# VHH binders against q9zpq3: the designs that were tried, part 35

Target 1, 317 residues: q9zpq3
Amino acid sequence: MVTLIVATTADPASINPAAALLAMPGWTAGPILPPDIKSFSNKQTRVIQHDRSIVKEDDLDLRWEEATGEVVDEVIFLSRHTAVSNRPALTVHPIGVLHLKDGESPPQGGKPGWAALPSTRIGPWFRLLKKMAEAHGLVPEFEITLEATHHGPITNKPTMFLEIGSTEEYWKRQDAAQVMALLMWEGLGLGGSEEVGKWKSETGKRKVLLGIGGGHYAPRHMDIALKDDIWVGHLLSGYSLPMEDPTQTKTTPGENYIGGNWRQSIKAAFEATKASFPGGEILAHLDHKSFKGWQKKAITEFLAEESINVGKPNDFT
Below, E stands for the ipSAE of ESMFold2; O stands for the ipSAE of ESMFold2 at other seeds; V2 stands for 0.75 times the mean of E and O plus 0.25 times the DockQ between their complexes.

## First folded at step 17 (VHH; framework vhh_surovatamig_d1)

Design q5 (at its last look DockQ between E and O 0.03; V2 from the best seeds 0.00; counts 0 for: pae O 9.2 > 2, placed apart)
Fold by ESMFold2, look of step 17:
Structure q5 (fold): chain B 317 residues (1-317), chain A 123 residues (1-123)
Amino acid sequence: as target 1 above (317 residues)
Amino acid sequence: EVQLVESGGGLVQPGGSLRLSCAASGFTFDNYEMSWVRQAPGKGLEWVAVIYSGGDETDYVDSVKGRFTISRDNAKKSLYLQMNSLRAEDTAVYYCARMTEDWDYGYYGMDVRGQGTLVTVSS
């Protein structure tokens, strides 16, 4: 089974970590993925490099399988992080485009209402990245953070993005690129140590965070993700939970319906998280300060109706 | 700081054409995906087209496919929208936007800063 690492040649926050990883021992040239995507192999890891937008290259996992006969186990994308705030950051996140309804066109790849299978490595690698960044003197200059679920491309296997942000000065930082390469090297066990973040049936009923609410950088959910043995699925910020204000929506008498795409977003994120963590105890953690009373009531009632367990911070042990 | 200045709007009859321009400054233009978004009277923002940082990759909302062409000139830090076969439903204020991944800001990562340029399609 294969771990597919995807880099783009024009993005220094992508190609520099890939180059740093490829400079480590054990890499050989691999096959060319159509149309002309170069690849490199080390044990069960494959690195591909292409020159197109990372969010437009759908189904790279299936395309690898078709071209090579090798089954892809997971996909890891290396990318820049862009931000209005210009904050230096190293980030980890799942992908999906949950705010869109059928028939809408997503400008950032993916497909309407879709959440990818989240990589099981998101939580464990976030913690490992934080430790490595501290050890290599990148903290406090870089914030080490999760991001909420967003954008594409479409994938069919567990997926995560690893990013360096948030301006050209920081995208090009070689020390950050080296830490990302070290994360992948150690996290995938390429140097001989045990890999980090693989979900196994004998892991037991470990707790899996499903983040509900908050902003893009998930500050309340990050506090949970920093705890030992906590696994991370999808993280739904407010932008993935469109809720129509009932005082602004015309409704018929007797209807208690709260409109918007928020139910479908939660359901899609929960089902994708469940699929990535067989037997795991999924706990929805609400960022309470990001909701008005009517929103929180609607969400908690929906979670109960769907038998999705809610976790308070103390439930994550 | 970051500036996006739209121009080229105006009054045009159905079936006509317009070319919109956006002058960008205060950031490294080449490194960003860029979009056009529009706001029809009384409505929210709607994404129209995106051009990726490589310049050859584009995508469009279905209602404008085949009629609109987004392009960029990285040397001039400029974004363009060629609008052909205009329809009344294309009437809107058009904004250019820098794409970012911190989706708390702007409209799902579309950083709208300019005053926009009004396109009115009417007889």
Scores: ipSAE 0.572, ipTM 0.819, lowest interface PAE 2.0, mean pLDDT 90
Fold by ESMFold2 at other seeds, look of step 17:
Structure q5 (fold): chain B 317 residues (1-317), chain A 123 residues (1-123)
Amino acid sequence: as target 1 above (317 residues)
Amino acid sequence: EVQLVESGGGLVQPGGSLRLSCAASGFTFDNYEMSWVRQAPGKGLEWVAVIYSGGDETDYVDSVKGRFTISRDNAKKSLYLQMNSLRAEDTAVYYCARMTEDWDYGYYGMDVRGQGTLVTVSS
């Protein structure tokens, strides 16, 4: 089975980390994918460099399998991060488009109501990235952070994005690119060390964070994700949890129905997280400050109905 | 059609206060994180503050922390910016902005902004 690393040539935050990784020992030419996409091989790792937008490369894992006969185990996308704040950042996140209803077109790939299988490496690699960025003098200039689940492309195997942000000056930073390359080198065990973040035969701590609520950078969940040996699944911002205020909606007398796609969002994210962490103890952590009382009640009742365990920060030990 | 209409700008003395308002229509306001951004004369856009959709969690650019307060009223579909201890360097056109992921490379930023309201801080 292979790990597929995907970079685009037009994006310096994507191609520069890929080039830095490929400059390390052990790479050989790999198969060519239709239409004429070159690849490179090192042990179980395959690097693809192509010219198209990453968020529109649906089913690249399946297309790799069809073209080469090799089974894909996971997909890692290298991309730019952009933010209106323009602050430098190195980020890690799962993907999905949970806020959209059927018939809406996702502007950044994926499909409505869908959550990809999250990479099991998100938590461990976030912590490793933070250590490496600190050791290489990128902190405090670059903020090292998770992002809430968002955008596509559509994937079928465990997936994460690694990003450098947030402006052209920082996308081009070679020291940041080198740290991302080192993260992949060490994290995948390409230099001979043990790889980091693979979900193995139910060993070690097995608690998996499912983030419920908060903003795009997952501020309340970050404290948990920084704890040693905590695994990270999906992180649902308030944006992914549309809830309709019951005082502004009509309901059947006696019925206390809370409208919006929030149930579907939670369930899709939970099921995808569960699928990525077989036998794991998934704990939903609520960003309580981001919810009004009626929202907290609705969410906690729904989690109980679905037998989704709730965790407080101290439960992640 | 999505619309954002800012108001409340004007001329104010240094150290003074203003409260900006933004009326939103044409979308489910409660579902979106909202921001204020500003553009000083002859300069590019600067993000000022954001308020999150699921609650009243906020964040600010360093230069306005402790002086500006962003807030929202979801029932009125309105966004506000209380600006205190104003300085000459706060002179700018202020825009109300709806935040979401953008079209290219997973950009988290604004997809709609209003026409703006001018704030001038001068003695």
Scores: ipSAE 0.012, ipTM 0.440, lowest interface PAE 9.2, mean pLDDT 85
ESMFold2 (binder alone), look of step 17: mean pLDDT 81; pTM 0.821

Design q6 (at its last look DockQ between E and O 0.02; V2 from the best seeds 0.00; counts 0 for: pae E 15.6 > 2, placed apart)
Fold by ESMFold2 at other seeds, look of step 17:
Structure q6 (fold): chain B 317 residues (1-317), chain A 123 residues (1-123)
Amino acid sequence: as target 1 above (317 residues)
Amino acid sequence: EVQLVESGGGLVQPGGSLRLSCAASGFTFDNYEMSWVRQAPGKGLEWVAVIYSGGSEKDYVDSVKGRFTISRDNAKKSLYLQMNSLRAEDTAVYYCARMTEDWDYGYYGMDVRGQGTLVTVSS
C-alpha cells in the first residue's frame, strides 16, 4: 500500500506540515516527478512538493505510477483553508464537485458531478486530530472540524484534504503544522505503531456516515463523526444538493418533478462512499433543519427509492 | 471590510473590445485566487475566469477561451478582464470575486461583494 502526500511549496499551511513530517526519522530522497516535483519516501509513504495550484493538479496518483512504476493506493493533500469568517481552524474533508452538470468547467478543479473516493481515514483522523490539537493547546483557539465535500483536483484513489486556516497568520503557525505532522506520523504508523483509519470490515463497527445537508462545516454530522469507531464518507452540504424551487422553475405548470442536480449528487456520493468501504453499512444522516419541507420529502423519498438507509444519531452504534 | 469595486463596463458593438477592472481592499489580495463571474439578464451567475494567487495560472469557461484574458497586479491590488471579439451573449453584469473554501458564501466559494459593471454588446 502506497500513500501519496501532496504539498504545495508556496502555501505555508501545506509546506510547513510537510517539512515538519520530513524532519522526523526515516525519510530518503525519491524520484523527481515531471516537470520538477521533488519527492521523499518513508516506508509506504511518499511526499511530493509542487509549486502549482493544488486543485488543478489532476491525476497525481496515476502520474506517480507513470513516473515510478509504483501504484498509489491513497492520496492526502495538505492545504490552507480560507474562510469569509477568518476563524482559525484545522480541517479534514473529502473532495468532489457534485453540483456541476456535464459540460460545465469547474473553477476549483475536479470534474462535473464527480465525487472522489473518500479516504477511509477521514473519521478516525478527525477524532485523532481533535485529541492531538487539545493535547497541544490549540483548542479552543483553533476549531477542529470536518468540511463538506468540495473542489478538486481529480483523483482516482481514496482522497482527503488536511488543512490549516483561515488567514495568513494561522497558515504560518508552526504549532499547528507540528500537530498536522504528528497526525500523519501516528496515523500512517511511520514510527512503528499500528496505523489509524484503514478499513477493517471484519472487526469493529462497520457503520459509515453519509452526510446529507447542513452547512460547509457539517456540525450535525460532526456529532456523529465524534462517536467511537464511526467511519465517514462524503458530506453533502446544501451547495452540493441544488434543488430547483418548484415555484421558481422554468418548467410547465403541471410538472411535479423537483429539478436540479441533487439526485445525481446523492447517488455519486453514495457510490463513491460504497466503493471506499466494501461491506460497510452506509447510513445517510440528514441535517433536517437545513431543508424546507418539500426538500426533505423529496430527499427522503429518493433515498428510499434507491434503498439508501437513513440513520438517526442513535443508529450509529 | 472586504471591498471589491468593478469598473470599465459599457456599450460595445459586436466584435469590439472592453477592459474591466476590479479594485480590491480589506484583505491580503496576494493570498487569494480571484475570479470574474457574470449574470446575464434573467439568468443565474456564471463563472467566467479564474486567476490563481501567483498570477501565472489561469482558467476560463469554454465560451470565452481565446477571447478573454484575466490578469492581476498584486502590487496594485487589482484584477482585470480583457474582453475581445465580444458577442451578444456576453451581455451581462460582471462581478469580481474573491475565492474561498467556505462555499456557503457567494457562488460556490466565489465571494461576490461589489455592485458589478454592466457590459452590453449590441448593435
Scores: ipSAE 0.709, ipTM 0.878, lowest interface PAE 1.4, mean pLDDT 91
Fold by ESMFold2, look of step 17:
Structure q6 (fold): chain B 317 residues (1-317), chain A 123 residues (1-123)
Amino acid sequence: as target 1 above (317 residues)
Amino acid sequence: EVQLVESGGGLVQPGGSLRLSCAASGFTFDNYEMSWVRQAPGKGLEWVAVIYSGGSEKDYVDSVKGRFTISRDNAKKSLYLQMNSLRAEDTAVYYCARMTEDWDYGYYGMDVRGQGTLVTVSS
């Protein structure tokens, strides 16, 4: 079972952390995959470097398995982060395209209404990254944050993105790349330490955050993700929860139907989270500040109908 | 590219009312928390009010609570501040501001603000 790390040669926020990791001890050349993708091996870890757009290269996990015979356990993508604020950031996030309807074309890969299996490492590595970034003098210059679930590519195994942002100046920062490499080195146990963030087969006593609402950086969910021993699944921003305002639609008096893909978004994210965390206690946490009263009522009723437990911040202790 | 343009300021008597507007362009307005901040003569910036992206949650500095109302129209990409029962101490240049995701009530990280609109409350 192997961890597949994917880097893109044209993206400094991707190739620089990969190069920093490959400069550490223990790497050997691996096979060259079609059409000319270089790979490298160290213990359970495989790094591939390719020159195509990372969000559009579907099924890299299955393609690795076909080419090598090795079973992929998880996928970690290294990428740039962009933000309207242009603020420096180091980020961790799951992927999916929850808001789109059938027939729409995802601009950033994936497929409509799909959520990837989230990596179990998202929460633990977010906390580790924050500690490492602080210890290496990157805070407060870089914000260390989760991102809401977004974009592709399509994957079949637990997946996360590790990103450096948010402008070309910061994508190229070698100190940030070195911290990302250290995160992967320590988190995967490549230096001989115990790896971080692997889901154990224990059941019924580990809490998993399913974030509902908030902006792209999900600040209310971040407070929960910083707590010890909290696991993180999908994080649905308001963008992933399209809800049609019933007061703005022409409806028959007495109707309370709320249109939009928000139900499907929540269900897809919940099922993918459940699949990544067998036996885990999944708690949906609502960022109430991002919802009008009618939205909150509809969401909480839907969660109850689907037997999805709601968690307040104190429930994550 | 990103722009915030305030309007609606002017000279008003104590006890009067003004409505400030802010037109936003160059970004996805619906995704951002928005604020009004002000700068009184000879003073630093003071946060006045914030409205969350969904539009229903709002917060205010204590000195304006009950007198000012922040609102937004996401379809028109516009932010508003209804200012009632104006006092001399409300005299300031008022700025529309887009907030970063890292703000909190004790610190307001703005990443874009407009040129400001002057409100003068004088008898």
Scores: ipSAE 0.000, ipTM 0.152, lowest interface PAE 15.6, mean pLDDT 83
ESMFold2 (binder alone), look of step 17: mean pLDDT 82; pTM 0.829

## First folded at step 19 (VHH; framework vhh_surovatamig_d1)

Design r1 (at its last look DockQ between E and O 0.91; V2 from the best seeds 0.72)
Fold by ESMFold2 at other seeds, look of step 19:
Structure r1 (fold): chain B 317 residues (1-317), chain A 123 residues (1-123)
Amino acid sequence: as target 1 above (317 residues)
Amino acid sequence: EVQLVESGGGLVQPGGSLRLSCAASGFTFSNYEMSWVRQAPGKGLEWVAVIYSGGSETDYVDSVKGRFTISRDNAKKSLYLQMNSLRAEDTAVYYCARMTEDWDRGYYGMDVRGQGTLVTVSS
């Protein structure tokens, strides 16, 4: 499996974890990716460093293949996290831009209505990150959390973001950068130990979380992701599920149509999750408190129409 | 603490031009992607333009492409929108927004905080 790690040189929350990782044993200079992107290699891992906006650098996996002849199997982005609360955080999340319709231009990258293949490592690395952050004295100062699916860039292979937030003081924190580097070092097995979070084709019947509803930091779904052996796919917050209130929509009496892009969002996220976890048991976990009755009914009916199983918290054991 | 103060709006005829300004304070301006968002009378918010990290990368909603230009001056902590060839449908209150990853807030992470500046395009 070839893993492409992407760092942005102007972002301390990106370049500092990359530099910390590259300071560990076994790295050699790799080829230059056009136009002038430096790369480094260690076993099956490739690190690139670029100086442009990370969410606009589409198709880096394919661009690596074109430049080197080598197929990328997964992509990991290192990035800063920004939040209005300014609270320190270490985060893991899948990417996608599910709320936009065809023809709309995405200001945060990606493409309308698209969900990337989620990295299979999201769940296992979230749990590992929490343990490492605790062991290195970063908790409770930093919150260790998932984020719901959002933004680009466009990728073609399983993808996740690893982030340090949420202000310049914390983006620059070297102890946080070191923990992220250790996460990648241990998680990818670069020191010789067993890697963490690789999906094996013979592991069918493993449970995969598809989060539906809730806020950006997915607190109800995060409780599920903390359970042993749970895999994490896409996490759809309320902003990825635009639903038009039928009392505000001029519709014919008796119609069952609930407008908005929510159906397409769920379908895209489910299909991407399914593609990343062949043979997995995907369970949709609903944050019920985030929905009104008419929304829950519509979502539940759609999940049944699409043969998407619903999971209650106890079903993830 | 974060403040965004928009200015430069006014009444113009179709085909006219305006230059909007946004004065930012309370955060390190150069660290953030910035955007303009507008709200036409009786309608919701619409993203207009974004200027990404690094300052040279920009993007626009299709309806304004070729007519509007977003720019920034990090030394002055200021964001600008040059609006040319204005049309009646450009009539709106224009807001400066800081981009964050916290998409529960603002308009999908476009953090609108100011009072805005009214642009009216009318014969």
Scores: ipSAE 0.692, ipTM 0.867, lowest interface PAE 1.5, mean pLDDT 91
Fold by ESMFold2, look of step 19:
Structure r1 (fold): chain B 317 residues (1-317), chain A 123 residues (1-123)
Amino acid sequence: as target 1 above (317 residues)
Amino acid sequence: EVQLVESGGGLVQPGGSLRLSCAASGFTFSNYEMSWVRQAPGKGLEWVAVIYSGGSETDYVDSVKGRFTISRDNAKKSLYLQMNSLRAEDTAVYYCARMTEDWDRGYYGMDVRGQGTLVTVSS
């Protein structure tokens, strides 16, 4: 089983960390994926380099398996981060397209109503990245943060994105690229140390964060993710929880139906998180201040209906 | 200071054509995916087309596939939408947008738009 690292030559925030990783010992040329995607191998790790938009190359895990016979265990994408604020950042996040309904075409890849299996490494690598960034003098210049679940491409195995942002000046930063390469080197155990963030399906009962609400950078959930031993699944920002305001629809008094795709979003994110963390204790952490009263009531009742446990910050330690 | 200025809208009969333009300034245009977003009267925003930064990859909402073509000229810092075989349901104000991953703003990361350009398709 292999770890597939995906880079695109079209993006310095993607290709530069890949190049920094490939400059370390042990890499050999690997097979060519159709149509003409180069690959490199080191122990359990495979790096592929294409030249398209990273969100447009679907099913690279299955395509690797078809071309080589090797089963992919996980996929890690290297990409740039863009933000209106232009603030420098190093980010980690799961992917999915939870705001769109069946039949809608997603402009940023993926498929509607879908959440990818989240990489089990998201929480542990986020914490490791923060330590490495601090040790290498990138903090406070770079914010080290999670992002909420968003965009594609389509994958079939546990997935995460590692990103450098948020403008051309920072996408090209070689010290940031080196830290990302070091994260992958140490995190995958390629230098001989124990790898970081592998989940065990043995009767382990570890707590897994499912973030509900808040903004794109998950500020309230970040406090949880920084705690020792916390695993991170999906993080649903408000944009992944479309809820129709009952005061703007004809709703009978006492009816507690709230329209919008928010139930399906929570179910998809929960099921994908559960699938990535067999035996894990999934706790939904709500960003209460991001919800109006009717939204919070609807969400908490739905979580109870689905037997999804809610966790307060102290429930994670 | 990011600026996006749309033009090229107007009144057209069903089956007609229009070409929309968007002039961009205040950012490195070639680094960003760009999109067209529209708002029909009394409706919310709907994305129409996206073009990735290299210019060769595009995507469209199903209702306009085969009729609309998004393009860009990175040297001129300009985005275009060629609209053919126009239908009454294409009536809307059309906005161009710079795409970012900060999905809290705009329409799912389709952020910063000008005043738009009105397209009216009526027989």
Scores: ipSAE 0.625, ipTM 0.844, lowest interface PAE 1.9, mean pLDDT 90
ESMFold2 (binder alone), look of step 19: mean pLDDT 82; pTM 0.825

Design r2 (at its last look DockQ between E and O 0.92; V2 from the best seeds 0.71)
Fold by ESMFold2, look of step 19:
Order: C-alpha cells, then structure tokens, then sequence
Structure r2 (fold): chain B 317 residues (1-317), chain A 123 residues (1-123)
C-alpha cells in the first residue's frame, strides 16, 4: 500500500520539491525501475525520478506494482505550471481529458473522454498549501489556487498534480520548493503527525465538490474549496464541456439534443469522483455566469436525469 | 514579449511537399512543448502535431500521421513541420503554438500567435 510521488529530473518545479522532501529524515534508496528510474522510500511513501514528460508516462502505478509487488494507493505528480500571464502560482489539480472524443489523439497525454480518479487530498491539501504559503511569506507574490481538470498521463489510482508556476524564475524558487516539500511531509504524516486528506469510509455524509463551469482557475469553486471539511473531486471548466449551439446545426426537437461532448464529460467526472469518495455526498456546483441560458438549462436537466445533486454555496456547510 | 513567426507556406499541387518554419523569441524555447495548429477556411482551429521539450516525443492528429513530421532545433529556437503527400483538405493557415496550462487561452492551452502561414493545396 504505497503513495507514489513522481518527479522529472529536467523540471526544476518537479525535481526541486522532490529533492527538498528527500532531504528530510527517513529516506532510503528504493528499487530502480526500467529503464533507469531511481526511487526512494520512506514509510509508505515512494519517490520516483525520471527524465521523460510526465503527461506521456502512462500507468506508472501499475508499472510500480509489476516491478515491486507493492500495491499503489495513489499518485502525486510534481510539475511546473505554465501560464500566458506569467504570474507566480502554486497549484493543485485533478487530471483528465474530457473534451476529446474516441479516436482523437491527446496532445497533452491521457486518453479521450477520460477522468482519472481524483486524489481525495486535493481539497485538504489545497487548504493546507494556502496556510503554509502564507506562513512562509509566499503570499501575495504567489497565487495559491486549484486548477480545473486537465491533461494526462493515464493513471489507474487516485491522482493529483502539485505545481509551481509560472516561469523559469519561479519554477526554480527554492522557498516555493520547500513549501511543497513541507506540504507533502505534513500531508503524508511522514514526521509522525496524522496525515491530511485521507478518505475514510464512514456512515455519515461528507460533502464532495464537483465543479461545473467557469474558467481554468475555478474562481467560483474556490470559494467552496476554502470551506472547512469540503472535499474536492473534478472541476470541469468550460473547455471540458463542449456544447454545440442549437441555432447553428443541431436544432432537432427533443430533450438533450444539445450536441457536443458535455454529457459524457459530466458523467465521466461524476463517476470518477464517486469512485474516489465511497459514501460521499457529491454536490455539483455550477458557475452560472459562465453559461448562456440554453447551456445552463441543458446542464441542469441532465444533472437531474442522472440524479446528480446540485449544491449552492450554502449547501456546502 | 513572446513572438512566434511562421513561414514556408505557399501554393502546392496535391501530392507535393512543403516545410513550415516557426521562429520563436521572448521565452526560453527549450522549456516548452510546441505544436502546430491549423485553421481551414471558415472552420475552427485544429491541432495538428506536438513535440515535447526534449525533442524526442511527438504526437499527431490521425489525418496527418505518416505524412507530416514535426521537429525542433532548440539552439535556433525554431519549430518545423515537414508536410509530405499534401491533400486538398490540408489547405489552411498554419500557426505554431507554445503549449501552456492556461486552457482557457488559445486553443486548449495552445498559445496561438502571429499571422500564421497559408498553405494552399490545389490543382
């Protein structure tokens, strides 16, 4: 039962947080995976380092299991964040490639129409990261934010990305790398404290955010994610919800005749979220401002058809 | 300021070849995955090919596999697209794009800039 932390040696936003974590007590050399992937072990945590693009390095969880016999519980990727704005950021996000249809090739990894199992730690670690970044003087210089679900690689276990952005100057920032290492150290309980963000199967209700709409940095969903005890699943921005304008091509009579891949996207994200949070109360939170009236109507009708509960901000208490 | 300048387009007969170039400036070229994206007349953008920052990993849209080859020269900050066995449906304005995680911007994070270079495949 292990947690895999994945770093790439060529990316300072990846290897530097990994190196900072490995400088803390308790690490020993682990097995070398083919072709020459180094690993390190501390309790139930494994750090691997490789030199290829993370988004194209599929099935690392299964490959670890095949090489070592150890069952993987979850995967955490360390990566750079790139942004046209060049603004510094520390980010957390789930992965998936929901906008592509079967047969399309994903330029950023993953597979078409797919959402990975989201890490249960996304919400709790986002909140912990914000507190740590503030305590270490990184705010307001660095924006601390979630990102909407995007890109690969293909994984089979709960997954999240932790990123430092957004330019080479900031990718290299050692104080940011140290904060990411502290997040992992405390979040995984490696220093002896209780770990953060592990889901427990319980009889009570626990609320899980499924974000619908909005932009890449999920501004409306962020208000929900900052609330105590809220878990975060997938966050579907507008780019994950392709909807065809019915006035242009597909104006046939009948419910759900709004074309595009948006239904499949919502369904995939919901099912992946449900699988990561057994017994959880999943609430779809809509960024209403991001939708035209016909889009909003179609989405809310589809959510009702699928018995996916809608949550308004006050329902996340 | 990030700049991407495409060149190498033109008129070509079906079955012909062209080599497109993209000169990059204003960012550390070797740190970014790069793509070619095209826009046929009256249509939206379509991703064509990507090359990863190390230069050894590539992917292509199915319609161009086996005919197009993307490459890069990190020392010259240049991206290339070798286009062979051209077809009429390849007619488009071709843009190079820097790949980013701002998927709201550009085309799913493909930061399209410049004027592009027109490729016309016509007999």
Amino acid sequence: as target 1 above (317 residues)
Amino acid sequence: EVQLVESGGGLVQPGGSLRLSCAASGFTFSNYEMSWVRQAPGKGLEWVAVIYSGGSETDYVDSVKGRFTISRDNAKKSLYLQMNSLRAEDTAVYYCARMTEDWDLGYYGMDVRGQGTLVTVSS
Scores: ipSAE 0.638, ipTM 0.840, lowest interface PAE 1.6, mean pLDDT 90
Fold by ESMFold2 at other seeds, look of step 19:
Structure r2 (fold): chain B 317 residues (1-317), chain A 123 residues (1-123)
Amino acid sequence: as target 1 above (317 residues)
Amino acid sequence: EVQLVESGGGLVQPGGSLRLSCAASGFTFSNYEMSWVRQAPGKGLEWVAVIYSGGSETDYVDSVKGRFTISRDNAKKSLYLQMNSLRAEDTAVYYCARMTEDWDLGYYGMDVRGQGTLVTVSS
């Protein structure tokens, strides 16, 4: 039962946090994962270092098990965040490629119409990261934010990305790398404290956010995720919810046939979230301002059809 | 300032070949995955090909597989698209794009900034 942390050797936003973590006590050299992926071990945690594109390194969880016999429980990727804004950021997000249909090639890895199992740690570690970044003087320079579900690689176990952005100057920031290492150290309980964000039967009645709508940085959903004891699943921005405007298809308003991949996207994200949080109360939170009336009606009717509960901000308590 | 300058387009007969180039500046080229994206007359953007930052991994839209080859030269900060066996359906303005996580922008984070280069495939 191991936690697999994945670093890319050519990416300073990836290898520097990994190196900072490996500088802490308790690491020993581990096996080489084929073809030439170095690994390091500390308690339940395995750090691997590879030199390919991180979004194309599929099935690292299964490949670890095949090479070592150890079952992977979760995967955490360390990566750069890239943004046109050039704003410094520390981010946490689930992965998936919801906008593509079967048969389409995914330019950012993953597979079409797929949502990975979200890490149960996304919500708790987002809050912990914000606390640590503040305590270490990174705020307000770095924005601490969630990102909506996007890209690959393909994984089979609960997954999240931890990122430093958004330009080479900030990718290389050693103070940001140290905060990410402290997040992993404390979050995984490597120093002896209780780990943070593991889903257990005692937590099975807690509320799990499924975000629907909004932009890439999930502003309305992030407000929910900052509340105590809220767990976070998938966050579907508008780009994951392609909906065809019914005026372009000459359909009457309110018809349940609204084209686009949005139904499949919601269903895939809900099922992956449900699978990561057995017994959890999943509440879909709609970013209402991101939808036109016909979109809201279609989404609300689909959620009811699928028996997916809707949550307003006050329902997350 | 980030700059992407496409070139190499032109008029070509069906079955012909063209090689597109994209000169990049204002960012560390080797840190970014790069794509070619095209826009046929009256249509939206369509992703054509991606090459990852290491240069060894690529992928293509099905309609161009086996005919187009994306490549990069990180030392020259240049992206290329070799287009063979061109068809009338390949007629479009071709843009190079820097891949970013700003999926709200462009075409799912494909940051298109240049004027593009027109490829016309016609008898």
Scores: ipSAE 0.633, ipTM 0.845, lowest interface PAE 1.6, mean pLDDT 91
ESMFold2 (binder alone), look of step 19: mean pLDDT 82; pTM 0.825

